# VH-VL binders against q0atu2: the designs that were tried, part 195

Target 1, 119 residues: q0atu2
Amino acid sequence: MLDKKARIRTSREYRNVFEKGKRLSGRFLIIYYVENALDNNRFGFITNKKIGMAVIRNRIKRQLRAIVREYQGQVKNKHDIVLVARAGIGKSSFEGMEKDYIAIMKKAGLFARNANKID

## First folded at step 8 (VH-VL)

Design vc10 (framework fv_recibokibart)
Fold by ESMFold2-Fast, scan of step 8:
Structure vc10 (fold): chain C 119 residues (1-119), chain A 121 residues (1-121), chain B 108 residues (1-108)
Amino acid sequence: as target 1 above (119 residues)
Amino acid sequence: QVQLVQSGAEVKKPGASVKVSCKASGYTFTTYYMHWAKQAPGQGLEWIGEINPDWGDTNYNQKFQGRVTMTRDTSISTAYMELSRLRSDDTAVYYCARAKYYWSFDAFDIWGQGTLVTVSS
Amino acid sequence: QIVLTQSPGTLSLSPGERATLSCRASQSVSSKYLHWYQQKPGQAPRLWIYDASSRATGIPDRFSGSGSGTDFTLTISRLEPEDFATYYCQQYESSPYTFGQGTKLEIK
């Protein structure tokens, strides 16, 4: 899982990203992102009931955390990024979700190098 | 109807702990932060902290850091605030309140009815 | 932390009069993050004005909020008996989120 320093923790920090950030939509994900004044990236996540039943939402949450964690080394430093799951994400595969994340992050200019996980 | 219902009044001795619950209904529990505030007798409001009910992330006012713990149980749409090592100046009404953190204002639009905690020797 | 100072602490007026309640911040607060709550004895606070000037659902139009930067005001154009209560301003600009000490509006 992402360490506490890599997470958006407060409601005010979420509000800052929505207020000042840029928005990009993918097939299954929307990202809101803004440059921060820190030395690290922070990620936030939003899911809703339109995704599906609790078992589906819990699977999506687990998979999103795994994807973000595995690609964190590719993300340009000094950004707060909020991932919003679209309703259709409940029908996606892990690979489909991963592909959408990579595509949207590249389009946003947030990946500093090839979008492969570095572990 | 949107509602926050808190647990009943508690009387505690100094040094004990108290755990107050706040049950949400009428909305999607995980889409609003849950905040807690303290109001001592005849005094104003003091913010204690907040929890993201979806992900469990917390942020506490430094005045209460080390004595307060906020948790939630999404299966029953209930948030909890536990305050430990109680002192007489912890005697107060404690409120939960929700705040939307995306696409809207972040004001405390719905509040629980309050829980009176009395700490006496 | 941002300190909010409300004045006066107590405001004694009669029904039909105009009330003006002040909230001053120790540093700049965006209007989007300044809110007002009404509280009556034995009751929970209730959201009254949000984003400095927007009335919450069901709040009468005799209530108005204004201000920016460090100076914010809640105005009641013509007091009704039900308006006598304590009013708190609150900032959401930075954690810890803080409340003013309150202005108690009481019948003369």
Scores: ipSAE 0.761, ipTM 0.887, lowest interface PAE 0.8, mean pLDDT 90

Design vc11 (framework fv_recibokibart)
Fold by ESMFold2-Fast, scan of step 8:
Formats: structure tokens, C-alpha cells, sequence
Structure vc11 (fold): chain C 119 residues (1-119), chain A 121 residues (1-121), chain B 108 residues (1-108)
């Protein structure tokens, strides 16, 4: 699981990312992201009922946290990033979700060239 | 339709703990942060803290830090606030309230009915 | 923390009169993070005005909110008997989120 320091904890911090952040859409994910004044990255997640039943949403949440944690070391420092699951994510595989995450993070310019996977 | 229903009144001794529940219905539980507020007799409102029902992350008012714990159970759409090492000045009505945290305003639009906690010896 | 000071603490008026309730913040608060609540004795607070000026669902036109920065106002153009209650402003600009001490609107 991500360390407490690496998570967006407050509702106000989520609001800040949605208010001031940039938006980039992938196939299964949308990211909102903004530079923060801290020395580290923080991640937040949004899933909604249109994704599917609770069992599907719980699977998606576990897989997204695992993906973010795995690639944590590749993300350029000092960003607050919120991942929003699109409706179609309920039909995705772990591999499909992972590929979409990597693609959108690279397109956003948030992945550093010389970073390694945390795992 | 959309409701927050809290557990009933409690009478506790100084030094005890109390755990108040707040059951949500009529909306997607994980779409709204759950906040807790305190109102001592004849006094105004004081914010205690918030919990992200989806992730479980919490943020507490420093005044209550170390004595308050917020949790939730998504399977029954219920949030909990536990306050430990109770003192006489913890006697108050405790409210839960929801707030949207994406794509909308963050005001506390739905409140529970309140739970009276009396700390007496 | 941001301190919200409401004035007056108690406002005694008659039905039909205009009421002006003030909320002053110790630091600047974006209007989108200032909200007002109404509370009657024995009841939970109810959202009244959000984002400084937007009326919540079901709130009559006689209520209006305004302000920015550190000075916010709730105005009731023509008081009705049901409007006598305590009104709280609240800021969501920064944690800990705080409420003003309340303005009690009482019948003369």
C-alpha cells in the first residue's frame, strides 16, 4: 500500500487538484495533476458506481493502488495526482490498466527517464 | 431519500471511550467524504475531522489528535467516530455530515440527526 | 487556523425587517470555500448558502450571500417568522475547517 505521505488525505486537497490541475484522458483512466509545494508526490483515486458492482470497484481499487505503487519511483517529484476510473475500466485486465497508466503518465510528462520501478 | 442516521445517545464515565456510528443511505457512500463535528451545550460547531470512505485516509483537527479515530465499513455504508479518554468537556452532540470532493461544491449538504454523548461521574 | 468571527452575536428584529449578518475571516478565504448553515434548537444544521452566494436547494429568494477575501455577508431581505434561527459561516479553505461562533437571529 502507498505510505500515508504519498496519499492525498484531505477532501480540500482533492478539490485543489480538480480546480487547478491539468487533465489527461486515457482509455480506462483520467488523471488530474498539479505541482505541489511538498518534497514528495501524493496520489488520490476516484471510482464511482457507474464502473460496476462493489466487487468490481474493489478489484479496480486494489489493482490501481498496486500499479501506482509499482511505478512510484518513476514519477517526477512534487505532484499531486488523482486517478479517475472511467466506466469502461470494469471490463479491463490488470495488464490493460497498467499499460494505460504508463501511457498517460508518459504523455503527461510525469515519468522520469532514469527512474526505476519500486518493485 | 438521502439520509445519514446516527446511533443513539450515550452516557459515559470520565476516562472511557465512545464510538458513534453514522449509516448512509440513498447515495453512493464512497463519493462523499464523511465529516464529524462537535456541538457542546449552548455552543457553536467545532470540526473534528474527516475520512475518505473509499480509501480510508483521515485528517483530524489537532485539538482531537491522539484521542479521535475515524473508520468506515463500506459493505454497510457506515462511518464511525471513536473518542477516547473522555473528559467532562466532551459532553456534546456529535454530528456526521457528508461533503462532495470532486466535480462539485464541498459544503456539508446532508447531516446526521446528531448523537448526544454525556460524560458524567 | 483560520478564525471566523460573526457579527453581531445576537440580532433582534421583527418579521418584515431586513437582516444583515457578517462573517469576517482572519485570513483570505476563496468565495468557493465559504458556506452558511442555518440551525434551529434541537435540530442538525442545514446547508443554506454554498460558495458564498449560491442558495442551497429549497432556500427562498429572500436569502442572499455575498463577499470575498476576508468579508462575507448573509442578507435576508424581508424576515419571515421561520427565519429566526442561528446562522453559522464555515470555511473550507484550509484544514482545520472552521465555523464562526454563530449569529442568533431572535424575534423582537
Amino acid sequence: as target 1 above (119 residues)
Amino acid sequence: QVQLVQSGAEVKKPGASVKVSCKASGYTFTDFYMHWAKQAPGQGLEWIGEINPDWGDTNYNQKFQGRVTMTRDTSISTAYMELSRLRSDDTAVYYCARAKYYWSFDAFDIWGQGTLVTVSS
Amino acid sequence: QIVLTQSPGTLSLSPGERATLSCRASQSVSSKYLHWYQQKPGQAPRLWIYDASSRATGIPDRFSGSGSGTDFTLTISRLEPEDFATYYCQQYESSPYTFGQGTKLEIK
Scores: ipSAE 0.761, ipTM 0.887, lowest interface PAE 0.8, mean pLDDT 90

Design vc12 (framework fv_recibokibart)
Fold by ESMFold2-Fast, scan of step 8:
Structure vc12 (fold): chain C 119 residues (1-119), chain A 121 residues (1-121), chain B 108 residues (1-108)
Amino acid sequence: as target 1 above (119 residues)
Amino acid sequence: QVQLVQSGAEVKKPGASVKVSCKASGYTFTDHYMHWAKQAPGQGLEWIGEINPDWGDTNYNQKFQGRVTMTRDTSISTAYMELSRLRSDDTAVYYCARAKYYWSFDAFDIWGQGTLVTVSS
Amino acid sequence: QIVLTQSPGTLSLSPGERATLSCRASQSVSSKYLHWYQQKPGQAPRLWIYDASSRATGIPDRFSGSGSGTDFTLTISRLEPEDFATYYCQQYESSPYTFGQGTKLEIK
């Protein structure tokens, strides 16, 4: 999915995001996010057992990977972002997950805003 | 109960490769990072690297970068550490150990029994 | 890389005495990321103290950890025969995660 430089690879970096980051909850996803000192964004994922059986978790992993990759160019630079799948994500559609991801990222101020937005 | 069980002792010649396994039981394998450490005879512990068993992402100590490869097989809850181009100073006991990375208590709380790798000519 | 220096390298004491083991870091380490392990010959290390001062499950209250910044201490208030082992401190502040060289606690 994402190249290695765009992924959170170390356990300590996950710990940093959870300890120092801001938390924002969506319908199917929770994000933890903190500004980093790098030139790029890094993403991490938590898809724990509360999601369901292995077949469900594997589907969710593939879909999250695809969503994050598709929108990575729209994310404001210099952030470490961890996506935590909520228990209910196993019942979501791809479109539902995508919509939730976009909404939560916009609410967090991590996505570019609509250029034609008016007061 | 939570356990990590490692493969048995290995004797290798210089230049060979060794692959040590670490089988997890009693917990959700993909929810904890797996770490590997080296302990040469009569010496202290040295961290080799870590792997995210869920996603496969790895991070290696620069000292071992280029010679170490960590992998896992989630279907059998087993982590692997392969060390290539073996030298005499690679003779050591190798340990796997798990860590919780997203909660307090991120220490290495469960360890494998160790695998002795002897590199001799 | 953060270097952890333990002192003394060997500490020779008798049961009933107090032991104080030092771990000094080459740069600041948050107490949340400083841990201690006990290792006996032929055995894997065992988590002993985590987050600088929290005892792992089953560890007697004669053991205490303290410290912050660059100076950390493991104290055993009254040594028991089973306490003679090698103790390692470990930092998880930054990769590569490093261990001290160990303090061997031995019977006089």
Scores: ipSAE 0.724, ipTM 0.882, lowest interface PAE 1.1, mean pLDDT 89

Design vc13 (framework fv_recibokibart)
Fold by ESMFold2-Fast, scan of step 8:
Structure vc13 (fold): chain C 119 residues (1-119), chain A 121 residues (1-121), chain B 108 residues (1-108)
Amino acid sequence: as target 1 above (119 residues)
Amino acid sequence: QVQLVQSGAEVKKPGASVKVSCKASGYTFTDYFMHWAKQAPGQGLEWIGEINPDWGDTNYNQKFQGRVTMTRDTSISTAYMELSRLRSDDTAVYYCARAKYYWSFDAFDIWGQGTLVTVSS
Amino acid sequence: QIVLTQSPGTLSLSPGERATLSCRASQSVSSKYLHWYQQKPGQAPRLWIYDASSRATGIPDRFSGSGSGTDFTLTISRLEPEDFATYYCQQYESSPYTFGQGTKLEIK
């Protein structure tokens, strides 16, 4: 599970990401993201009923949390990021979802590059 | 058709806990944050906190310092607010209200009818 | 913590008159996050004006909202008997979200 400080907890903060953020779409995920004034990243999530029955939605929620947590250390600091699950995510594999997440985050420039660049 | 229906009035002794429910109908429960507000007799409105009904994340007003807990049950589209260690100054009408948090305005557009909680010896 | 101060606390007027209700914020609030609610005794508040100037569904056009920064106003161009109520401004700029203390509009 993500630390409390690594989650977007307020409706206002979600609104800020949607209003001011950039948008990138993947196969199963859409991300909205914006720089924050903090020393850490915060993640928010949106799922909807179009994904499927409760059992499928609960599986997707668990898997999204696991993926975000697994790659948390690679994410460039000082961003608020909202993940929106697309309807088709209910049919995805864990590996497919993970691959989509990595591809989107790389395309957004949100994965940290070489931490030690020697001049 | 869109409405929030709250549980009935409660009378509690100091030190007890109260759990108020707010049942949503006529809309997708997880598309709106659920907020709770307090209104003491003859007073104005005070925001208590909010819950993301899809994911369960909460954010509370520090004034209620560890005494409030917000939960929800998505299978029955119901939000709950539990206030513990009740004091006489917790006597108030408690309201739930929804707020959109994406692609729309962040206003409390639908409110529950209110639940009167009386704390007395 | 943004403090909203409403003035006057009580406004006594007659039907047909113009009412001007003020809401002042302790720091800047984007107009997108300033809202007004009407509350009658024994009833829940009702959204009246959102985003400082947009009327909620069903609200008569005699009501208008205006303002930006720290100063916001709710205006009723010609009072009807049904308009006598308490009006609250509210900010959604930052948590904790706060309400003004209310302006009670009462019949003279």
Scores: ipSAE 0.642, ipTM 0.854, lowest interface PAE 1.3, mean pLDDT 89

Design vc14 (framework fv_recibokibart)
Fold by ESMFold2-Fast, scan of step 8:
Structure vc14 (fold): chain C 119 residues (1-119), chain A 121 residues (1-121), chain B 108 residues (1-108)
Amino acid sequence: as target 1 above (119 residues)
Amino acid sequence: QVQLVQSGAEVKKPGASVKVSCKASGYTFTDYYMHWAKQAPGQGLEWIGEIDPDWGDTNYNQKFQGRVTMTRDTSISTAYMELSRLRSDDTAVYYCARAKYYWSFDAFDIWGQGTLVTVSS
Amino acid sequence: QIVLTQSPGTLSLSPGERATLSCRASQSVSSKYLHWYQQKPGQAPRLWIYDASSRATGIPDRFSGSGSGTDFTLTISRLEPEDFATYYCQQYESSPYTFGQGTKLEIK
């Protein structure tokens, strides 16, 4: 699980990202992101009911958190980033979600051009 | 039909604890933060705190910090607020209310009916 | 914390009159984070105006909200009998989120 400091925790902080952030869509994910005035990145996750039943949404949520944690060292510091799962994500493989995350983060300019999974 | 239904009235002695429930229906429980507010008899509203129903993260008003605990059970779409070490000035109606926290306004658009907690010696 | 001061505390008017309710903040509040609620005795509060000026669903056109910075106003152009209630402003600018003390609108 992501550390407390790496999570968006309050309703006001989520609203700030959606109000002021930039939006970028991938195949299975949408990200909203804005620079923050902190020492670190913070992540939020939205998995709405259009994805499927609770068991599917909970699996997707766990897998997205694992992916974000694995690649957090590749993300440019001082950003608040919210990941929104798209309806089709429930039909994706773990590897498919991982590749989409990397692609969208690179496209947003938040990853190095050679961003790799941390061993 | 979107509803928040709270547990019934409670009478407690000073020093006791009370746990109020707020059951959500008609919407996706994890899409809205749940807030709690206090209204003493004949007085205005006072915000107690909020909980992210998805993560369980809480944010409390400093006035209640150390005496309030907010939790939720996503399997039954229910939020809880527990107040410990009750004092007579905790006598009040307690409300739960939801707030959308992403891509829309964050006003409290749906409220529970309120739970009267009476603290008397 | 941001303190919201409402004035007057009690406003006594007759049906058909215009009501003006004020809410003053101790520091600047973005209009996007100021909301108004109506409460009748024995009932839960109800969202009335959000983002300083937007009417909630089902709220009559006679209600309008305005203001920015530290000064916000709720106006009722022509009072109806059902409008007599207590009105609270609330800020969502910063935690702890706070309410004003309320303005009680009563029949003269």
Scores: ipSAE 0.592, ipTM 0.845, lowest interface PAE 1.8, mean pLDDT 90

Design vc15 (framework fv_recibokibart)
Fold by ESMFold2-Fast, scan of step 8:
Formats: structure tokens, sequence, C-alpha cells
Structure vc15 (fold): chain C 119 residues (1-119), chain A 121 residues (1-121), chain B 108 residues (1-108)
């Protein structure tokens, strides 16, 4: 579970990311991201029924949160970022999701140089 | 069929607490915020607050802050609103309503039938 | 908080007439965060118009919404008997999310 301060918590804040944010698509993930006026990053996760049954969607959410947590220290500060799982993500491995996340975040310019993973 | 079904009417004494439930069916519970609104007799709607379906994080209208608690149980797709230290002006119909927080609009597209709470001395 | 003021408070008209309902915000509200609900006595509100101008599923095309900034309008081109109800505007621009006081549309 991410710390409370690292979560997008209100419905209006989610809407802001989708309406004003930039969009980048990867193989299994889409990210929407916008700069915020805070001192920290906040994350949100969207898994819809196109992914599969509840057990699959819940597994994907847990794995994505773990990936985000692991690379939290590498993300440039002051962004609200929403991860949207694509329909095909249910067939992906953990490694595949992690690789896709890293690739998208690098392409977005959101990964800081020489940052370390969060333990 | 998408539905929100609320618990039945309650009669409470001043100073008591009331807990209203809102059971969701026909959709993925975690895809929609749950909101609560108050409607006093003969009056308009007043927003009380919202709860993130997955995180459980809440955002309350300052008017109710300190007296309202919102929770949810994802295993049974049910949201709860508890209002404490009841006063006569808490007499109202309380509604739950869902709002999608991604993709399209975030209007309150599905509402519960309402729960009448009467606070009487 | 953003205050929404609806006018008139009560509008008395006959079936077949045009109705125009106003909603004025105390601060600018993006049209994407302005919604309208219909409520009949003893019933829950029902989403009618979202994002200022988009009709909700099943809503007849005689209903239209318009406006931006601080001034929004709900128009019913030709009233039917089932249209007599109370209409509420609502803003989702900033917390606390607020409703107008309602316009009651009643038969003359």
Amino acid sequence: as target 1 above (119 residues)
Amino acid sequence: QVQLVQSGAEVKKPGASVKVSCKASGYTFTDYYMHWAKQAPGQGLEWIGEIHPDWGDTNYNQKFQGRVTMTRDTSISTAYMELSRLRSDDTAVYYCARAKYYWSFDAFDIWGQGTLVTVSS
Amino acid sequence: QIVLTQSPGTLSLSPGERATLSCRASQSVSSKYLHWYQQKPGQAPRLWIYDASSRATGIPDRFSGSGSGTDFTLTISRLEPEDFATYYCQQYESSPYTFGQGTKLEIK
C-alpha cells in the first residue's frame, strides 16, 4: 500500500489528471500524468472489467502498486500519475509489467537520472 | 442491472448516532467513488462527502467534519455513512450516489433510493 | 465554497410551453464540472444533463443544456406532463461539491 500522501485521494483530482494530463501508452499500461503544486508525487491505479475477473484485476492492482513502490525514488517530484491497465495486462508476467512501466516512465521523462529503487 | 440499495428508515434521539448502508450491485464496486448527500424536508440537496472505493480515503464537507465517518467493505460491495451526535436539523433523507472517476464524466449517475433519518426528542 | 443560485425558484407553465431554467455560479465553473438532476416528489434525484450540455442515457432531446463560466441554462423546448419536477444544478469544480437550491417546475 502506498503512503496516504503518495495517493490520489479525491475524485476531482483523478478527473484533473485525465482532463489536463499528458497520455503515453505502453504495451500493457497507459499513463496519464500532470505536474502538481505539491512537494511529492501521487499515484492512482485503474483496472477495469476488460482485464478479466475480479481475482485477476485485484492481482494486477497489487502487482502495479508493488512496482510503483519499488521505483518510487526514481520518479521526478511534483507529478500526479495515473496508471491505467490495458485489457491484455492479465496475460502479462510481473517482469513484463515492470519492464513496461520503466519504459513508459523513461519515455515520459519522469525518471530521474541515477535514482535508486525504494527498498 | 446497476443498483444502489440503502438500509431502511431510522428514528433516533438527539445525541445518538446513525449508520446508513448502501449496497451496490451490477457493476465493479471499485470503479466508482461513493458520495453521500443530505436532503432536509422540503429543501435541496447538500453534499456530505465521498470515499475512494479502493483506498478508503475520504473527503468530507467541512460542515459535517468531525461528525461524519464514511467506510466501505469491498467484499460485499457496500458503503456506509455514520453520523454522530445527532441534532434535530439532521432530520433528512440521506442518499448515496456513485461517480465514475476515470474515462468520461464524474456526475452522480446512479443514486440509492434514500434513507429517511428522523431525529426526535 | 462555490454557491450555485438557480432562478426562478418556481416556474409555473403549461404542457407544450418552453421552459428555461438558470443556474449561476459565484465563481467560474468549467462546463465539464456542471451537471443537472431531475427529482420528483418521493424519489431520488436522477442525472439529466452532464458536462453542461450532454444528455444522460434515455433523456429526450427536448432537453438541452448550455453555458460556461458562471452562467448555465437548462432548456425544455416543449414541456410534457412528465417533465414537471424539481431540477438541480451541481458543480464538481471544487470541494465541497455543491448543488443549487433547485427550480420547481409546476403545472399552471
Scores: ipSAE 0.739, ipTM 0.886, lowest interface PAE 1.0, mean pLDDT 90

Design vc16 (framework fv_recibokibart)
Fold by ESMFold2-Fast, scan of step 8:
Structure vc16 (fold): chain C 119 residues (1-119), chain A 121 residues (1-121), chain B 108 residues (1-108)
Amino acid sequence: as target 1 above (119 residues)
Amino acid sequence: QVQLVQSGAEVKKPGASVKVSCKASGYTFTDYYMHWAKQAPGQGLEWIGEISPDWGDTNYNQKFQGRVTMTRDTSISTAYMELSRLRSDDTAVYYCARAKYYWSFDAFDIWGQGTLVTVSS
Amino acid sequence: QIVLTQSPGTLSLSPGERATLSCRASQSVSSKYLHWYQQKPGQAPRLWIYDASSRATGIPDRFSGSGSGTDFTLTISRLEPEDFATYYCQQYESSPYTFGQGTKLEIK
């Protein structure tokens, strides 16, 4: 689980990312991201009805949290990042979501070159 | 139709706790933060706090910190606000209100009807 | 915290007249985080104007909002009897999110 410090917690903070952030679309994910004035990164997650029923959405959220946590050390510091799950993500594998996440983070310039999993 | 329906009026003694519910219908519960506000008799509105529908993360006005607890149950699209150690100045109408936190704006576009909480000895 | 001060506290006018309600912030508030609500006695507040100047769905065009920084206004060009209500401004710029104390509009 991401600790409280690593989560976007307030509605105003989400609005800031959507208002001022850059957008990048992947196959299963869209990210919105903006630099923050903190010493750490914060992540937010959006899943909607288009993905599927609650059990599917909850699984996706859990898996996305695990992926974000796994690669936390590869993300350039001082960013607020919101992951929006696209329709169709519910039918993807864990590996498929992970690959999409890595690809979009690299395209956004938020990962170090040749980012690796954190052991 | 989109609506927020709150639980009924309550009368409590000083020192007791009250838990008010706010049931959402007509929209996707997790797309909107749920906020709570207080309005004492003849007074204006005061923001109490907000809760993330997805995470359950809360953000409270410091004036209520330590006495307020907000929760939600996504399976029944219901948010809750519990206020403890009640005092006479907690007598008020309590409102829930939703706010979109992505795409558009953060205004409180839909409000519950209000719940009157009376604290008297 | 950002304090919102509304003036006048009470405004009594006749139908057909223009009303101007002021909301002053103790610190700068982006217009996209300044909203207005209408509340009638015994009822919940209703979103009236959002992002300082955008009318909520169904709100008549006689209502307009303007302002930026620390000074915001709600204007009603030609008052109708149904406009009797208290109007609150609200800021979403910084937590805790705050409301002004309200302006009570009474039709003579």
Scores: ipSAE 0.705, ipTM 0.871, lowest interface PAE 1.0, mean pLDDT 90

Design vc17 (framework fv_recibokibart)
Fold by ESMFold2-Fast, scan of step 8:
Structure vc17 (fold): chain C 119 residues (1-119), chain A 121 residues (1-121), chain B 108 residues (1-108)
Amino acid sequence: as target 1 above (119 residues)
Amino acid sequence: QVQLVQSGAEVKKPGASVKVSCKASGYTFTDYYMHWAKQAPGQGLEWIGEIQPDWGDTNYNQKFQGRVTMTRDTSISTAYMELSRLRSDDTAVYYCARAKYYWSFDAFDIWGQGTLVTVSS
Amino acid sequence: QIVLTQSPGTLSLSPGERATLSCRASQSVSSKYLHWYQQKPGQAPRLWIYDASSRATGIPDRFSGSGSGTDFTLTISRLEPEDFATYYCQQYESSPYTFGQGTKLEIK
């Protein structure tokens, strides 16, 4: 579970990321990201009905929370980042989602070092 | 047909709580933030807060912080606003309204019909 | 918070006349985040103009919106009987999102 200050909470902030942010697509995830005027990173998430039934969506939500939290310390400061789950994510494994997240964050230049978890 | 249908009028005593529902139909519930606004008799509109329907993240107007709680149930496409410790100046029509928050503009394009909440002793 | 001040509070006109409604913001608001709503007694507000100048679906072309920064205007070129209502401007620039106090357009 991410701390409240690490989450995008307002609709206006989501619109800002989609309007002004850069976009990168992975296999299961799309990220939109923009530098913010704060001293911390904020994450937003979109997981819609195209993913599958409630049991699948709830699993995906738990796994995305875990992955983002796990690699939080690797992410370059001062960014608002929105993760959009692609329809195919419902068929992914945890490892597959994790690898996709790492790959797309590295491609975006948002990871400061190696993709390993912080201690 | 896109619509938001709200629960019926409520009469409450000071100090009580009220929970208003807003049922969405005709669109993908999780694609739009749900907002709540208040309109006291003969007065203008005041924004109360918003909820991200997919994940449940909320943002409240500081004026109502500590008394308002917004929730949703995605299985029935319904949003809820609960206001606690009611006082006379909470007497108002309460509206829900949706706003698109990704890939399009942010405006309150569809509104519920309103729920009159009367707080009186 | 951004305060929106609408003027006049009440505008008394006859069908066929031109109406000009003002909305002034206490600080700059991007045109993309200024919207107008129409409300009739006993009814919910209805989106009328979004992004300062774009008409919502089904809104007649006699309605136009304009403005930027702190000054925004809603214009009705030739009033029809169904246009008499209260109009609210709203900013979505920053939380808390706010509405103006409204301009009531009434028949003379």
Scores: ipSAE 0.762, ipTM 0.886, lowest interface PAE 0.8, mean pLDDT 90

Design vc18 (framework fv_recibokibart)
Fold by ESMFold2-Fast, scan of step 8:
Structure vc18 (fold): chain C 119 residues (1-119), chain A 121 residues (1-121), chain B 108 residues (1-108)
Amino acid sequence: as target 1 above (119 residues)
Amino acid sequence: QVQLVQSGAEVKKPGASVKVSCKASGYTFTDYYMHWAKQAPGQGLEWIGEINPNWGDTNYNQKFQGRVTMTRDTSISTAYMELSRLRSDDTAVYYCARAKYYWSFDAFDIWGQGTLVTVSS
Amino acid sequence: QIVLTQSPGTLSLSPGERATLSCRASQSVSSKYLHWYQQKPGQAPRLWIYDASSRATGIPDRFSGSGSGTDFTLTISRLEPEDFATYYCQQYESSPYTFGQGTKLEIK
């Protein structure tokens, strides 16, 4: 669901985020992030077999995309951000994953506005 | 027993298209980018492009842009490279090769055996 | 695009001799993104040295890689018959990822 422009597309760009970026760990997610020279944010996603079977990994990928898309308007522009799913994410609820994402993005200083505001 | 197995040799006429497959086994297919390279007879290696197996996002060498399409099928751990509007200078061995994209190692550590594509009238 | 120029194009030597293969980049390449591959006729390339100086699994210690910036070298201290092959350097610093034209190591 993210537009192509909002995704990290090349293997070298992933390597750049891991090499030069800052790291912040949440309960279910780790983010690596670095400022880019573009006018937009780009997101990447890493899941591995320790999370669970292919069906679980596919669910996690779909849910993470939905969460990132939902909150993309609240993320400060000019960042490349890679989300790495931790092993325990396979047991999380959608709500738990969403809360972890919001908490870690706020701690990183990457939210441009208050994502916790009720309507 | 990590390996990449490619489809067999093809003979095509100018203007045709060819689709080469690369089947991965022995590792988690979605953890590695898949790259494709060309080697014309007696020549060196030329990088064609890469595909993210999780998302299907591609990045192509501009020399091949507009004629190459890379895809994958995660259900059978197979990557594909299709080259269209074939010319005689597309005669080459085509290789697939994997590379890590989130660890400290991004060399092409495992290669397919190669697929010879011959373009002749 | 970063151009990699290998020299010499062909190197004729005898077993027991030292071989020195050069790879020069048109722009700076971090050593962690410079790799070397060995290829024998009719075979796929095989990773030989990665990150400019690290030997791939199973590669004999007579092979060493070095260099940084724009100048990289692959050295074979004492050639064995099985070492005669074509060697390619490759950069992963920026897309498009490129290979050198290759150095063919052949028996005199």
Scores: ipSAE 0.752, ipTM 0.887, lowest interface PAE 0.9, mean pLDDT 90

